# VHH binders against von Willebrand factor A domain-containing protein 7 (VWA7): the designs that were tried, part 2

Target 1, 194 residues: von Willebrand factor A domain-containing protein 7 (VWA7), of Bos taurus (Bovine) (q0v8j4r314to507)
Amino acid sequence: ASSLSFVLDTTGSMGEEINAAKIQARHIVEQRRGTPMEPTQYVLVPFHDPGFGPVFTTSDPDSFWQQLNEMHALGGGDEPEMCLSALELALLHTPPLSDIFVFTDASPKDAFLTNRVESLTQERRCRVTFLVTEDPSRAQGRARREVLSPLRFEPYEAVALASGGEVIFTEDQYIQDVAAIVGDSIADLVTLPL

## First folded at step 4 (VHH; framework vhh_7xy4_2)

Design c4 (from x02_a10r with A33Y S57R)
Fold by ESMFold2-Fast, scan of step 4:
Structure c4 (fold): chain B 194 residues (1-194), chain A 120 residues (1-120)
Amino acid sequence: as target 1 above (194 residues)
Amino acid sequence: QLQLVESGGGLVQPGGSLRLSCAASGFTFSDYYMAWVRQPHGKGLEYIATISTGGGRTYYSDSVKGRFTISRDNAKNTLYLQMNSLKPEDTAMYYCAKEYTSGWYRFDIKGQGTQVTVSS
């Protein structure tokens, strides 16, 4: 990939995922600084509910790591978040033929954007991989009499399929291992003679 | 105001059948996805099935697929769950639930439920 692009859920439950993203970004920056494999652009888009963005872009790895280091989990509220809005913003600022990695533990509040985001992944020729820290079979919502459908992640599956990416479900205790796989995937993609 | 009233539960032998009903009032029933969920005594909620507004699309959890059928009668404001080949692990309080909003895939339980007990 010509860029390192992260879309990060910053809601209060996301402490471990944000930390995993920070660790992987630092590794990639330190490993590739001054080499032919160095990303030419870095993109970061935070999101929560009801907000998303602003997008942060830089060609300077130190600036990117400083921005990531300022990301903290904040807030609470209901389960769904503004993921697809943030992803749309990331797609508009990510170079073509790049990978975008989305870190979230929640379904999209903005599912009405699914078809538009699918089209953008294909127009931009970007591959989107979702790392979702959640059991999709969990039926209990945050309120006592609230029920969650296991189909609530269908928008992510649709976007991943359209872009050639995937949705990876995991538990908090394994997020570091999954994030390491993401870092290795970015490394391998950048070495391809495209 | 919004009300959901479940009925049709009871005691049945393994391999038997039951048909649950949910009578809805206080909202435009035909505008919402509806779901059936269950809760075994002392355990958490388990999602069973969903049906679209017009009944054209359904979803079933793996534990009941092929055995249970969800349906609705919009003229009667009633949701149904036909349960066949019942097993002891189907023993639970069954609730119907109404969708909050499209795209969130969230449902709300309002009623007292109907108890299903599968035992010899």
Scores: ipSAE 0.430, ipTM 0.772, lowest interface PAE 2.0, mean pLDDT 82

Design c5 (from x02_a10r with A33W S57K)
Fold by ESMFold2-Fast, scan of step 4:
Structure c5 (fold): chain B 194 residues (1-194), chain A 120 residues (1-120)
Amino acid sequence: as target 1 above (194 residues)
Amino acid sequence: QLQLVESGGGLVQPGGSLRLSCAASGFTFSDYWMAWVRQPHGKGLEYIATISTGGGKTYYSDSVKGRFTISRDNAKNTLYLQMNSLKPEDTAMYYCAKEYTSGWYRFDIKGQGTQVTVSS
């Protein structure tokens, strides 16, 4: 049994990412419908700062798409967000051998959870892929005189490595294309004979 | 109150060296990661280097790796940046920055900075 899980940053800057997640959810569902790769469960966990959740779970792909369609980008303050808390919640509600996709433009405010989340991905054998709409070399924070370390995404790299997934950096205008490539790679893991 | 005071900048020729200092006060210096960042005139902030609380871990941007060395003296509450083989592209206002909270990877500039100008 496998699940398709989305962990989604809902801060005010995330309008295009939410739209990309919605489009890809529909694409993945329709491509896998009636195949051995069809998910048996869908999970959605939103996050921002200071909050995360509530988790939404369903076995119905249409309900999953509808819930995604109701997500809106609102609020946010400083750059870091509660990503790892939301990912932990997703992992606790996701069956083993499942894919989890994280959409964010921000570093984790809850980096102290990195080791716990790594262990949980390995324990549950879930693959975590981060789609990050940010240039990691950018040093200017949201507040004047605020500086961002290029190491701020190391927690995501550690979790992705531990889970067998990856961290993909992109720009807002390319997030839909990047998400589509990731979705297509999941849909067909078997190489056809030549 | 929390203060960071940068010094040691100046005019230097290409290939020269400078050592920047940052005097910290108003907080427990040894509890925080520290960073050096720079801002060329009319451009955005650029990360240069970060150092852990005890100095055991250091990280550098690719543009300065092998030329700059970040260090700290916790007994003197002072952060340093040794800059060697300076290039015109290193011309900028240099700021030291203090970590907001351990694990956030976010730093705060408090001081006026120190100007480094690399020109003949």
Scores: ipSAE 0.378, ipTM 0.736, lowest interface PAE 2.3, mean pLDDT 82

Design c7 (from x02_a10r with D31R A33Y)
Fold by ESMFold2-Fast, scan of step 4:
Structure c7 (fold): chain B 194 residues (1-194), chain A 120 residues (1-120)
Amino acid sequence: as target 1 above (194 residues)
Amino acid sequence: QLQLVESGGGLVQPGGSLRLSCAASGFTFSRYYMAWVRQPHGKGLEYIATISTGGGSTYYSDSVKGRFTISRDNAKNTLYLQMNSLKPEDTAMYYCAKEYTSGWYRFDIKGQGTQVTVSS
């Protein structure tokens, strides 16, 4: 099954990433619409803090675009977000042997789910790729006098490793360039029907 | 009643050494990751080092690898930072930080810090 599955951080800092995801999703769907390589299912799971979901699933690319276009950056107090909860929800609704793409600039508030999510990626044979926006000059979190550990992304690295995917780090100024590379990779993956 | 009290800073010449201490109270010290972070005058916070609950794992920023050593004494509820081969670029206010109880890989600065100045 060829699924296009996005897990999307919608916190207030994610405006450029959300816009890049919208542009790449439109491009992928336009290239594949009406061909044998068109995705059979689309999955979207938004997250922030304290919430995640609801999951949106459709076989219609226009419905997927409409739902994605309703996504806007909003809120978010502390740095960590409910990423692994959203990914778990996406895994439960994504067909086996599919690829899932996660867009975030934050560490997982729900790191206690790491082992469970790893097991789910292996059980469902899904590959998870993370696009993480990181500014290495930033050591302060969103909370007053909060400092962020460079190890805060280890749960994503563990999940990517277990699933056979990868973690792609990018800086704010390169979001559009990196998103285009990810978009091309997604397009290549969804061209192969199972 | 949670308190972190940093000490041991001072004025040293380039190439010198200092050992910083952080006295912790009001929580079960042995149950949390601890970190050292610094802030140069007029600049943002810079992560320096972290140490696991039992001291079995340590991590360092590239700027201090091979020069600084983080350690802890759980019996004394004390965190240490041994600083060797100090450079003018190490001049900063140094803070110890405790991992959030309900957060992961996040550290909260509670104390006033201790000033390290590296100058001739």
Scores: ipSAE 0.005, ipTM 0.392, lowest interface PAE 10.8, mean pLDDT 78

Design c8 (from x02_a10r with A35Y)
Fold by ESMFold2-Fast, scan of step 4:
Structure c8 (fold): chain B 194 residues (1-194), chain A 120 residues (1-120)
Amino acid sequence: as target 1 above (194 residues)
Amino acid sequence: QLQLVESGGGLVQPGGSLRLSCAASGFTFSDYAMYWVRQPHGKGLEYIATISTGGGSTYYSDSVKGRFTISRDNAKNTLYLQMNSLKPEDTAMYYCAKEYTSGWYRFDIKGQGTQVTVSS
């Protein structure tokens, strides 16, 4: 695999997901260092609302771990976040034929970028997998009278489909286990039919 | 100013039917997808149904699929919810809502709602 690329939602609700990403990144870095399965480049793009980035890139796993370890959940107001903008930035800095993992609990505020991001995943031949810690049927938003559509994650489904990846919905309780599965997939460097 | 006024609620027995209406004003009704949501007393908001700008696409929560029908009349700036085979668990305050312009898949409840009570 040419890259370990993380696009990470850093809004205030993301404590468990950030911790899961840190644990999995550490596991991959420590266990694969000096082996043929070691990532050759590391990419990290944080996002929240209203901002995203800056992108961090390094070939040094220790620098990557240090940068990721300094990520903490901060702020956030309404439910949607700037996910697709961060993913576009990650795609522009990720080597072709790489896997990108997106950690979020929120729908995209920047859904107007869906077609652009789909095209970019195909041009660069990158597979995008979304780990979403949210029940898509939940209607109550973060504000008292805010209501959420069950269709709010369709942009992620479209991008995943276009890239050959997937969208995995889970609960905070299970994010550690789900992240471990995707981490093992990176380490294997192979795709097997089921 | 944007206004949404729900009506048509009332008391009905299990198995009965009601038709809810939502009168919209203060915006171009035909430019926005519309939603019905409900809130049972002492509980959170529950999504019910969505209708696209032209009425060509509709979506329903599993709890009401096959029993409720969402529709709209863009000439009258009115949204409807036809409710059939009503159950006690359908008892709630019902609200309509307008989607945000950029497809952020969120909306605000602006009106006072209309109460639906299903009991014997």
Scores: ipSAE 0.012, ipTM 0.432, lowest interface PAE 8.5, mean pLDDT 78

Design d10 (from x02_a10r with G103L)
Fold by ESMFold2-Fast, scan of step 4:
Structure d10 (fold): chain B 194 residues (1-194), chain A 120 residues (1-120)
Amino acid sequence: as target 1 above (194 residues)
Amino acid sequence: QLQLVESGGGLVQPGGSLRLSCAASGFTFSDYAMAWVRQPHGKGLEYIATISTGGGSTYYSDSVKGRFTISRDNAKNTLYLQMNSLKPEDTAMYYCAKEYTSLWYRFDIKGQGTQVTVSS
């Protein structure tokens, strides 16, 4: 059975992305409600730095929406976040043949998990799509004299490629539109017999 | 006290070459990846190149690939950037940067940089 799984960066810059996740969740649920492709399970894993989780799982879309509504953007001292740890936790609680959506504006602090997460996506046959609200060419960090490498998102590209998903870079102002388009594409694929 | 001191900049004509150096002190140089970045007057930072701890792996931005070569001498605690086929667009203040110990793909600028000006 399929699941709808969200891995959500909750650092202080993520207000628009959290709203986009809420809109995408409602859109996917409404498109699939009463059909054979209605999600049987919903998974939510928040993350920031240094924390990730706890995982929330439910079979009830109303409970899922209530949990999303409790998510708020708070804190965030540096750019990298615990994304891959949260994604690993989501994969362990997501049924096979499911889609996992990751919302973040930051590179992974836990890039050492890349190979493990790649293997897990293939083992469970889950597709991971990253929605990243950041210009990957931006070299100026938040702190003065801090430099960011364009290779900082390579772990996300590797995981997406291994899983059959993708990494989509966008800006805060477009994230809601991009999330809706991605959700529509996934819904179409899931409702068609291959 | 950690220090990075850039040198080797100057004025060159288009098509010319320069070799930049970065002298490192106050830390174990061979334990850290190093990078070169630049900032044109009045513009943002641009990432140029990175080199692994032992020098076995390098990365270059598309704007300099094939023209610039990053290298390091761990015995001398020195980072280099060989710049060939220089263009007016390469005019900028050049900084070397040191990787943070605990963070992937994140670097610190510590020095004052070295100015490269490409004009006739």
Scores: ipSAE 0.457, ipTM 0.785, lowest interface PAE 1.8, mean pLDDT 82

Design d12 (from x02_a10r with S102P)
Fold by ESMFold2-Fast, scan of step 4:
Structure d12 (fold): chain B 194 residues (1-194), chain A 120 residues (1-120)
Amino acid sequence: as target 1 above (194 residues)
Amino acid sequence: QLQLVESGGGLVQPGGSLRLSCAASGFTFSDYAMAWVRQPHGKGLEYIATISTGGGSTYYSDSVKGRFTISRDNAKNTLYLQMNSLKPEDTAMYYCAKEYTPGWYRFDIKGQGTQVTVSS
């Protein structure tokens, strides 16, 4: 049995990404309704900095949609966020052989969890796809003398590789289109057993 | 108090070589990844290279791959950048940078830098 699992960054900059996640959730639900690929469970884990969770789970797509509609971008916090902690929580509540989608615009603050999360994706045989609205080549941080390395996203690349998923970098204006393409690809695949 | 002091810059002709050093003090050097970054006059900061805590992993920007080598000596609290086959485009103020928190790969520039000028 498969799940539709979303891990959502709720920091103040995430308005368009949260809307893209809502649209994508509706699209997947409607495309797969009444088919053998219909999700048997829905999972949602929000995160920011310093917090993550609580996890929300349901077998009812309408309840899932209602919960997503209550998600709003909330300001505050530095750029690195608690992504891997939220992903670990999602993995513990996602049925095996499922897909997990992560929406974020930030690198992980909790990079020390990378190996733990990699192992968990392999043990549960879940595929993790990261949709990141950030340019990894951006070198200038917010502070005048702060510099950023592309390696700040290496934890996401490692988890995606270990799980058989991928990391997709895009811009806010394209996130809805990118999320739809990814969802369509997943919906058409018969390689995820139910 | 944390201090980073860059040295080794100078004037060099195209095709030449320079070795930059960064002397670190005021923190446990071996606990942090280190980076070299540069800023050409009147332009933004450009990331050049990163080295992991033990030196086992390195990363380079496309503009310097194959020409520059980053290394470190944890016993001496010193970071190095060996620059070969220098080009006029490499002219910039060079800074060493320390990551804020281990594993974040986000770096802070604290020193005055060392000027590298590649010109005939």
Scores: ipSAE 0.416, ipTM 0.753, lowest interface PAE 2.2, mean pLDDT 82

Design d13 (from x02_a10r with T101D)
Fold by ESMFold2-Fast, scan of step 4:
Structure d13 (fold): chain B 194 residues (1-194), chain A 120 residues (1-120)
Amino acid sequence: as target 1 above (194 residues)
Amino acid sequence: QLQLVESGGGLVQPGGSLRLSCAASGFTFSDYAMAWVRQPHGKGLEYIATISTGGGSTYYSDSVKGRFTISRDNAKNTLYLQMNSLKPEDTAMYYCAKEYDSGWYRFDIKGQGTQVTVSS
């Protein structure tokens, strides 16, 4: 059984990414509705700082779209966000052998969950793809005299590697194109001949 | 009062070496990861190296890997950066930075830095 699972950073900088996620979800839902490839479950987990969730699950694509359409960028603070907590919640509510897509522009504040999340991806056989709208080489933080390590995204790389997914770094203006490519890969689900 | 004081910069010829020091006080030095960063005049910050709390793990940016070595002496509350095979592109103000309590990969610059100039 296939699912469409989105984990969305809803902090104030995420307007373009949320819009890209909405557009991509709409295309997948419309293209597959009433076909054998239609997702059997939809999962949405928002996150920011200090919160994450609640998880939203439904088998109805219209309910999923309505929930996603109510997402909007709000607030902000320090750079790291509660990404891995939201991903853990998504994994617990996503059917096995499914793809999960994470949209964020920030490193995980909850990096201490990395090993637990890796184990969950492997136990459930879910592939996690991160779409990160950030240059990992950028050293200047949001505050003056704040420095960001390029290692700040290592938890995402570890989770992606463990799950068989990937981490895609991009810029805000390209997020719609990147999300569309990712969505097309979901549509191209194939069975290995063996 | 938390302080980080950088020293050891100066003028050197291309291919030369310098050893930078950062004297830390006002906190338990051995509890925090430390970093070196630099800022060329009129340009943005560039990340150089990180060292773990006990010194067992290090990371280097590609621009300095193989030429620079980060180290620490927890008994002396001091961070070091050994810079070899210096190039004109290494000219910058160098800062040491202390890890934030809430972030594994965020650091804070506290001092005035130490200037490194590589010129013939």
Scores: ipSAE 0.435, ipTM 0.777, lowest interface PAE 1.7, mean pLDDT 81

Design d14 (from x02_a10r with T101E)
Fold by ESMFold2-Fast, scan of step 4:
Structure d14 (fold): chain B 194 residues (1-194), chain A 120 residues (1-120)
Amino acid sequence: as target 1 above (194 residues)
Amino acid sequence: QLQLVESGGGLVQPGGSLRLSCAASGFTFSDYAMAWVRQPHGKGLEYIATISTGGGSTYYSDSVKGRFTISRDNAKNTLYLQMNSLKPEDTAMYYCAKEYESGWYRFDIKGQGTQVTVSS
């Protein structure tokens, strides 16, 4: 694996998660800078609703950090977001045999892309790990009389399963634990033979 | 005017049964997935079941699997919930909910609900 690829939800609800992801990304970059594990390229794809992208790619960790620092939470209407569209863009710009990490607190608005994204992960042999800051058993939506189905995260589960990755449900306060899991996943990929 | 009117609740003893109905009007009922949700007094909302537009697919939360059955009659614009083997913890206000947008897994509550109380 030669890339550190992040797909980041930038909706208004993601303020705490974005800041935590920035800290996590910085620690990963600094930990690996100057080592054989240093990424040769960095990929960043933001998303929200109604948009996603543009994809940002660079071989320079300082440029990557500058770009990440310019990300902040912006508005956002309904709960579902354009996650799978952003993931598709990331897959198209990530080298094969790499890990892609998706940070979101929302279900996919673009669930109709599930099969297409599954096929792309397998064609590229990329492993996708979803880091979701949400309780999947939560039924209460953002509006008082809005109900959320527990099935709303099944597209992520399907993509993770197809790619050999996983879906990790967490809370903002546990992002430090998430950093360890991300590190372990990258280490596992490095030790896995083709 | 979009309306959902729940009915059929009441007081029942543990082990008893109730059948809830939800009468829909003001929209094309057969175009939307429907759900049942409940809220115990002073507690959060709990998802119970959902049914696809034609009734071919259903989902149930673990707490009600094997005891509750969701069904619909598109000709009558009516959603049903058959509740068997009722337990005290099933006591709640029950609401039917309409799918907001296809494939988004989001539903809207529109009615007042119907109260189910399971006690001796």
Scores: ipSAE 0.466, ipTM 0.785, lowest interface PAE 1.6, mean pLDDT 81

Design d2 (from x02_a10r with E99D T101S)
Fold by ESMFold2-Fast, scan of step 4:
Structure d2 (fold): chain B 194 residues (1-194), chain A 120 residues (1-120)
Amino acid sequence: as target 1 above (194 residues)
Amino acid sequence: QLQLVESGGGLVQPGGSLRLSCAASGFTFSDYAMAWVRQPHGKGLEYIATISTGGGSTYYSDSVKGRFTISRDNAKNTLYLQMNSLKPEDTAMYYCAKDYSSGWYRFDIKGQGTQVTVSS
């Protein structure tokens, strides 16, 4: 059994990423509908700061597309977001041997959950891929005297490594292309038993 | 009244060395990770190095790895940056920064900085 799960940052800066997620979902749903590669379940968990969720689950690709199409960029607080909390919620609702795609442009505010989330990816046998539209070398924060460490993305690297996935850094203008390439890789996991 | 006061900058020739200091007051210095960052005139901020609360762990940017050493003296509430094999590209205003809360992912600059100029 396999699912397609999206964990989606909905902060105000995430317009391009939300659109990329919609394009990727449409591509996967339409290409694989009625085939052996069709996901058996779909999961969507939005997040921002300070909130995350609620989780949306369905076996119907049309319902999944409708729910995803209602997602829009909303206001956000500081740079870090509640990514790992949303990912934990997604993992608890995602069947084993599934791919989970995380779309964000920010580091996790909830880094204290890293070990718990790593354990859940291994328990559920889910692969987590992070699509991050941010330059990890950027040191300037939102405030003039705020500094961002390149280590701020280490929680994502740890979770990706534990799950057998990866962290992909890209720019807004390339996110749609990157998401499409990543979506095409689902076939590799679904056709191979653990 | 949290204060960070940087010192030790100056004019130095390529290949030279400088030791920067940051005197901290108004908070429990030993409870916070500390960082050094720099800003060349008219350019963006660049992350240089981080040191853990007890000094047991350090991180360096690739541009300074092997040349710079970050250290701290918790008894004196002082952070240091030993800079060796200085290059013209190291010319910048240097700031020390205090961890915002924990995890050493975000830091706050509080002081005026200390200018380092590397020129022949």
Scores: ipSAE 0.435, ipTM 0.767, lowest interface PAE 1.8, mean pLDDT 82

Design d20 (from x02_a10r with E99H)
Fold by ESMFold2-Fast, scan of step 4:
Structure d20 (fold): chain B 194 residues (1-194), chain A 120 residues (1-120)
Amino acid sequence: as target 1 above (194 residues)
Amino acid sequence: QLQLVESGGGLVQPGGSLRLSCAASGFTFSDYAMAWVRQPHGKGLEYIATISTGGGSTYYSDSVKGRFTISRDNAKNTLYLQMNSLKPEDTAMYYCAKHYTSGWYRFDIKGQGTQVTVSS
């Protein structure tokens, strides 16, 4: 029992990331179809600020891809988004030994959930990979005299570490290439992790 | 009410050292992560270093790693930056920044800064 889950930031800045997620969903599904790593379930959870969800689940990869194709970037506001709430919802609907991909360009507004989400990744033995379209060293915020903490992504690093996954930072222009490499690496696994 | 007062800047030759201080008041200093950031004249803000609430974790930008040391004294409500092996590229206004109460995403500069100039 394994699943493939996508947790996707749908704020207005996320056009290229949503497109990359769509391309990678197709690639991972096709790479794993008929193999021991083929997911038995697919999960999709959108988020923004202030909302997250609803969760979409299916056992049919074509239905999963159709649902993902209907997602579009809209709205947005301040930098932080409700990422960990969406990830918690995804984890609650994801069986053990599953891969979860998180696509975002923002730090978590709900950082108070970090310890809970870490525990859930370990309890369910799910691997979480964050694809973050942002320079973590960027100090200049959107407001004048606003400084962005380099620690703003520590919740993602903590969750990735606890789950055996990783956090990958990239630029919008490279997100499709980075997502493809990550998808290929995961698709190449032929045995279940211990 | 909340105040951050930076001091310790000055003119030094390349290879020299300076120790910056930030005196904090108007809030419970030990409850917040603190940072040093700098701004060269006419350029944007650059992150330098961050320290956790208890001082157990520190983070540095690659440009200063191994040369600068951030530390804090919670009993004195003071943040420090020890700067060694200073380079002309370190010339900037240095600001002490307090982490925002609503999470790890934001620091605000409250003080006037302290000028560091590295030249012959």
Scores: ipSAE 0.039, ipTM 0.463, lowest interface PAE 6.4, mean pLDDT 78

Design d21 (from x02_a10r with E99R)
Fold by ESMFold2-Fast, scan of step 4:
Structure d21 (fold): chain B 194 residues (1-194), chain A 120 residues (1-120)
Amino acid sequence: as target 1 above (194 residues)
Amino acid sequence: QLQLVESGGGLVQPGGSLRLSCAASGFTFSDYAMAWVRQPHGKGLEYIATISTGGGSTYYSDSVKGRFTISRDNAKNTLYLQMNSLKPEDTAMYYCAKRYTSGWYRFDIKGQGTQVTVSS
């Protein structure tokens, strides 16, 4: 794990998830600062609909924190968002053997990219974990009369499976606890080189 | 111009059967996957079943597998839901939904629905 990469949904409903990402980023940086487990690179890719990016990369944790602090929830309309496009961009800028964390409450509007993104996770040997603040059994969309298939998160499951990561579904009120568990898991799996 | 009209609901006893119909007009019915969704009074929408453009593949929610059958007649622009072994938990307003042109996992409810009530 040579990098810490965050892919963040910035639509209007994502205020608490963005805050959870900020808290978890600070925890990881503080816990690993000055150790062999310290990330050598930090990557941040925001997304919404219709846009995604620009990608931000830095080797300086303070610059990463500064950029993350400038992110705010804004806008939104229908449920699906440009998640896989943002993840593809993150993968192209993330070093091999790194973890990528995706924070979203929405299915991918760009599901046609699923196979492409799966291939990239394999090629780059990056593990992708999705933190999704949504019940996949809920059928109501965000737009009036919009209905969502319970299979709408299958692209995320496919990418997570291909990369060796996972998809974690949670409620908005528990996102900080879930994000902390994931961050602690990463720290526990890294050992000092001999 | 585009409309979906649901019918066939009613009051039925537990263990009974009903067949719902959805009459589609104003678009090329055979080009779109279709779905049935329901909403119990005072609760959120629940996804029930999906059928592919030609009827060759279907999906069912776990709550209705083995009891409900979705089908379509493209020559008549009509979608069907055969409901068997009905339970009180199946009581809801049932809606027919059309897939969005660019969204494989997105469906749009156009009609007013048809009420299904399962009680003694």
Scores: ipSAE 0.214, ipTM 0.680, lowest interface PAE 4.3, mean pLDDT 82

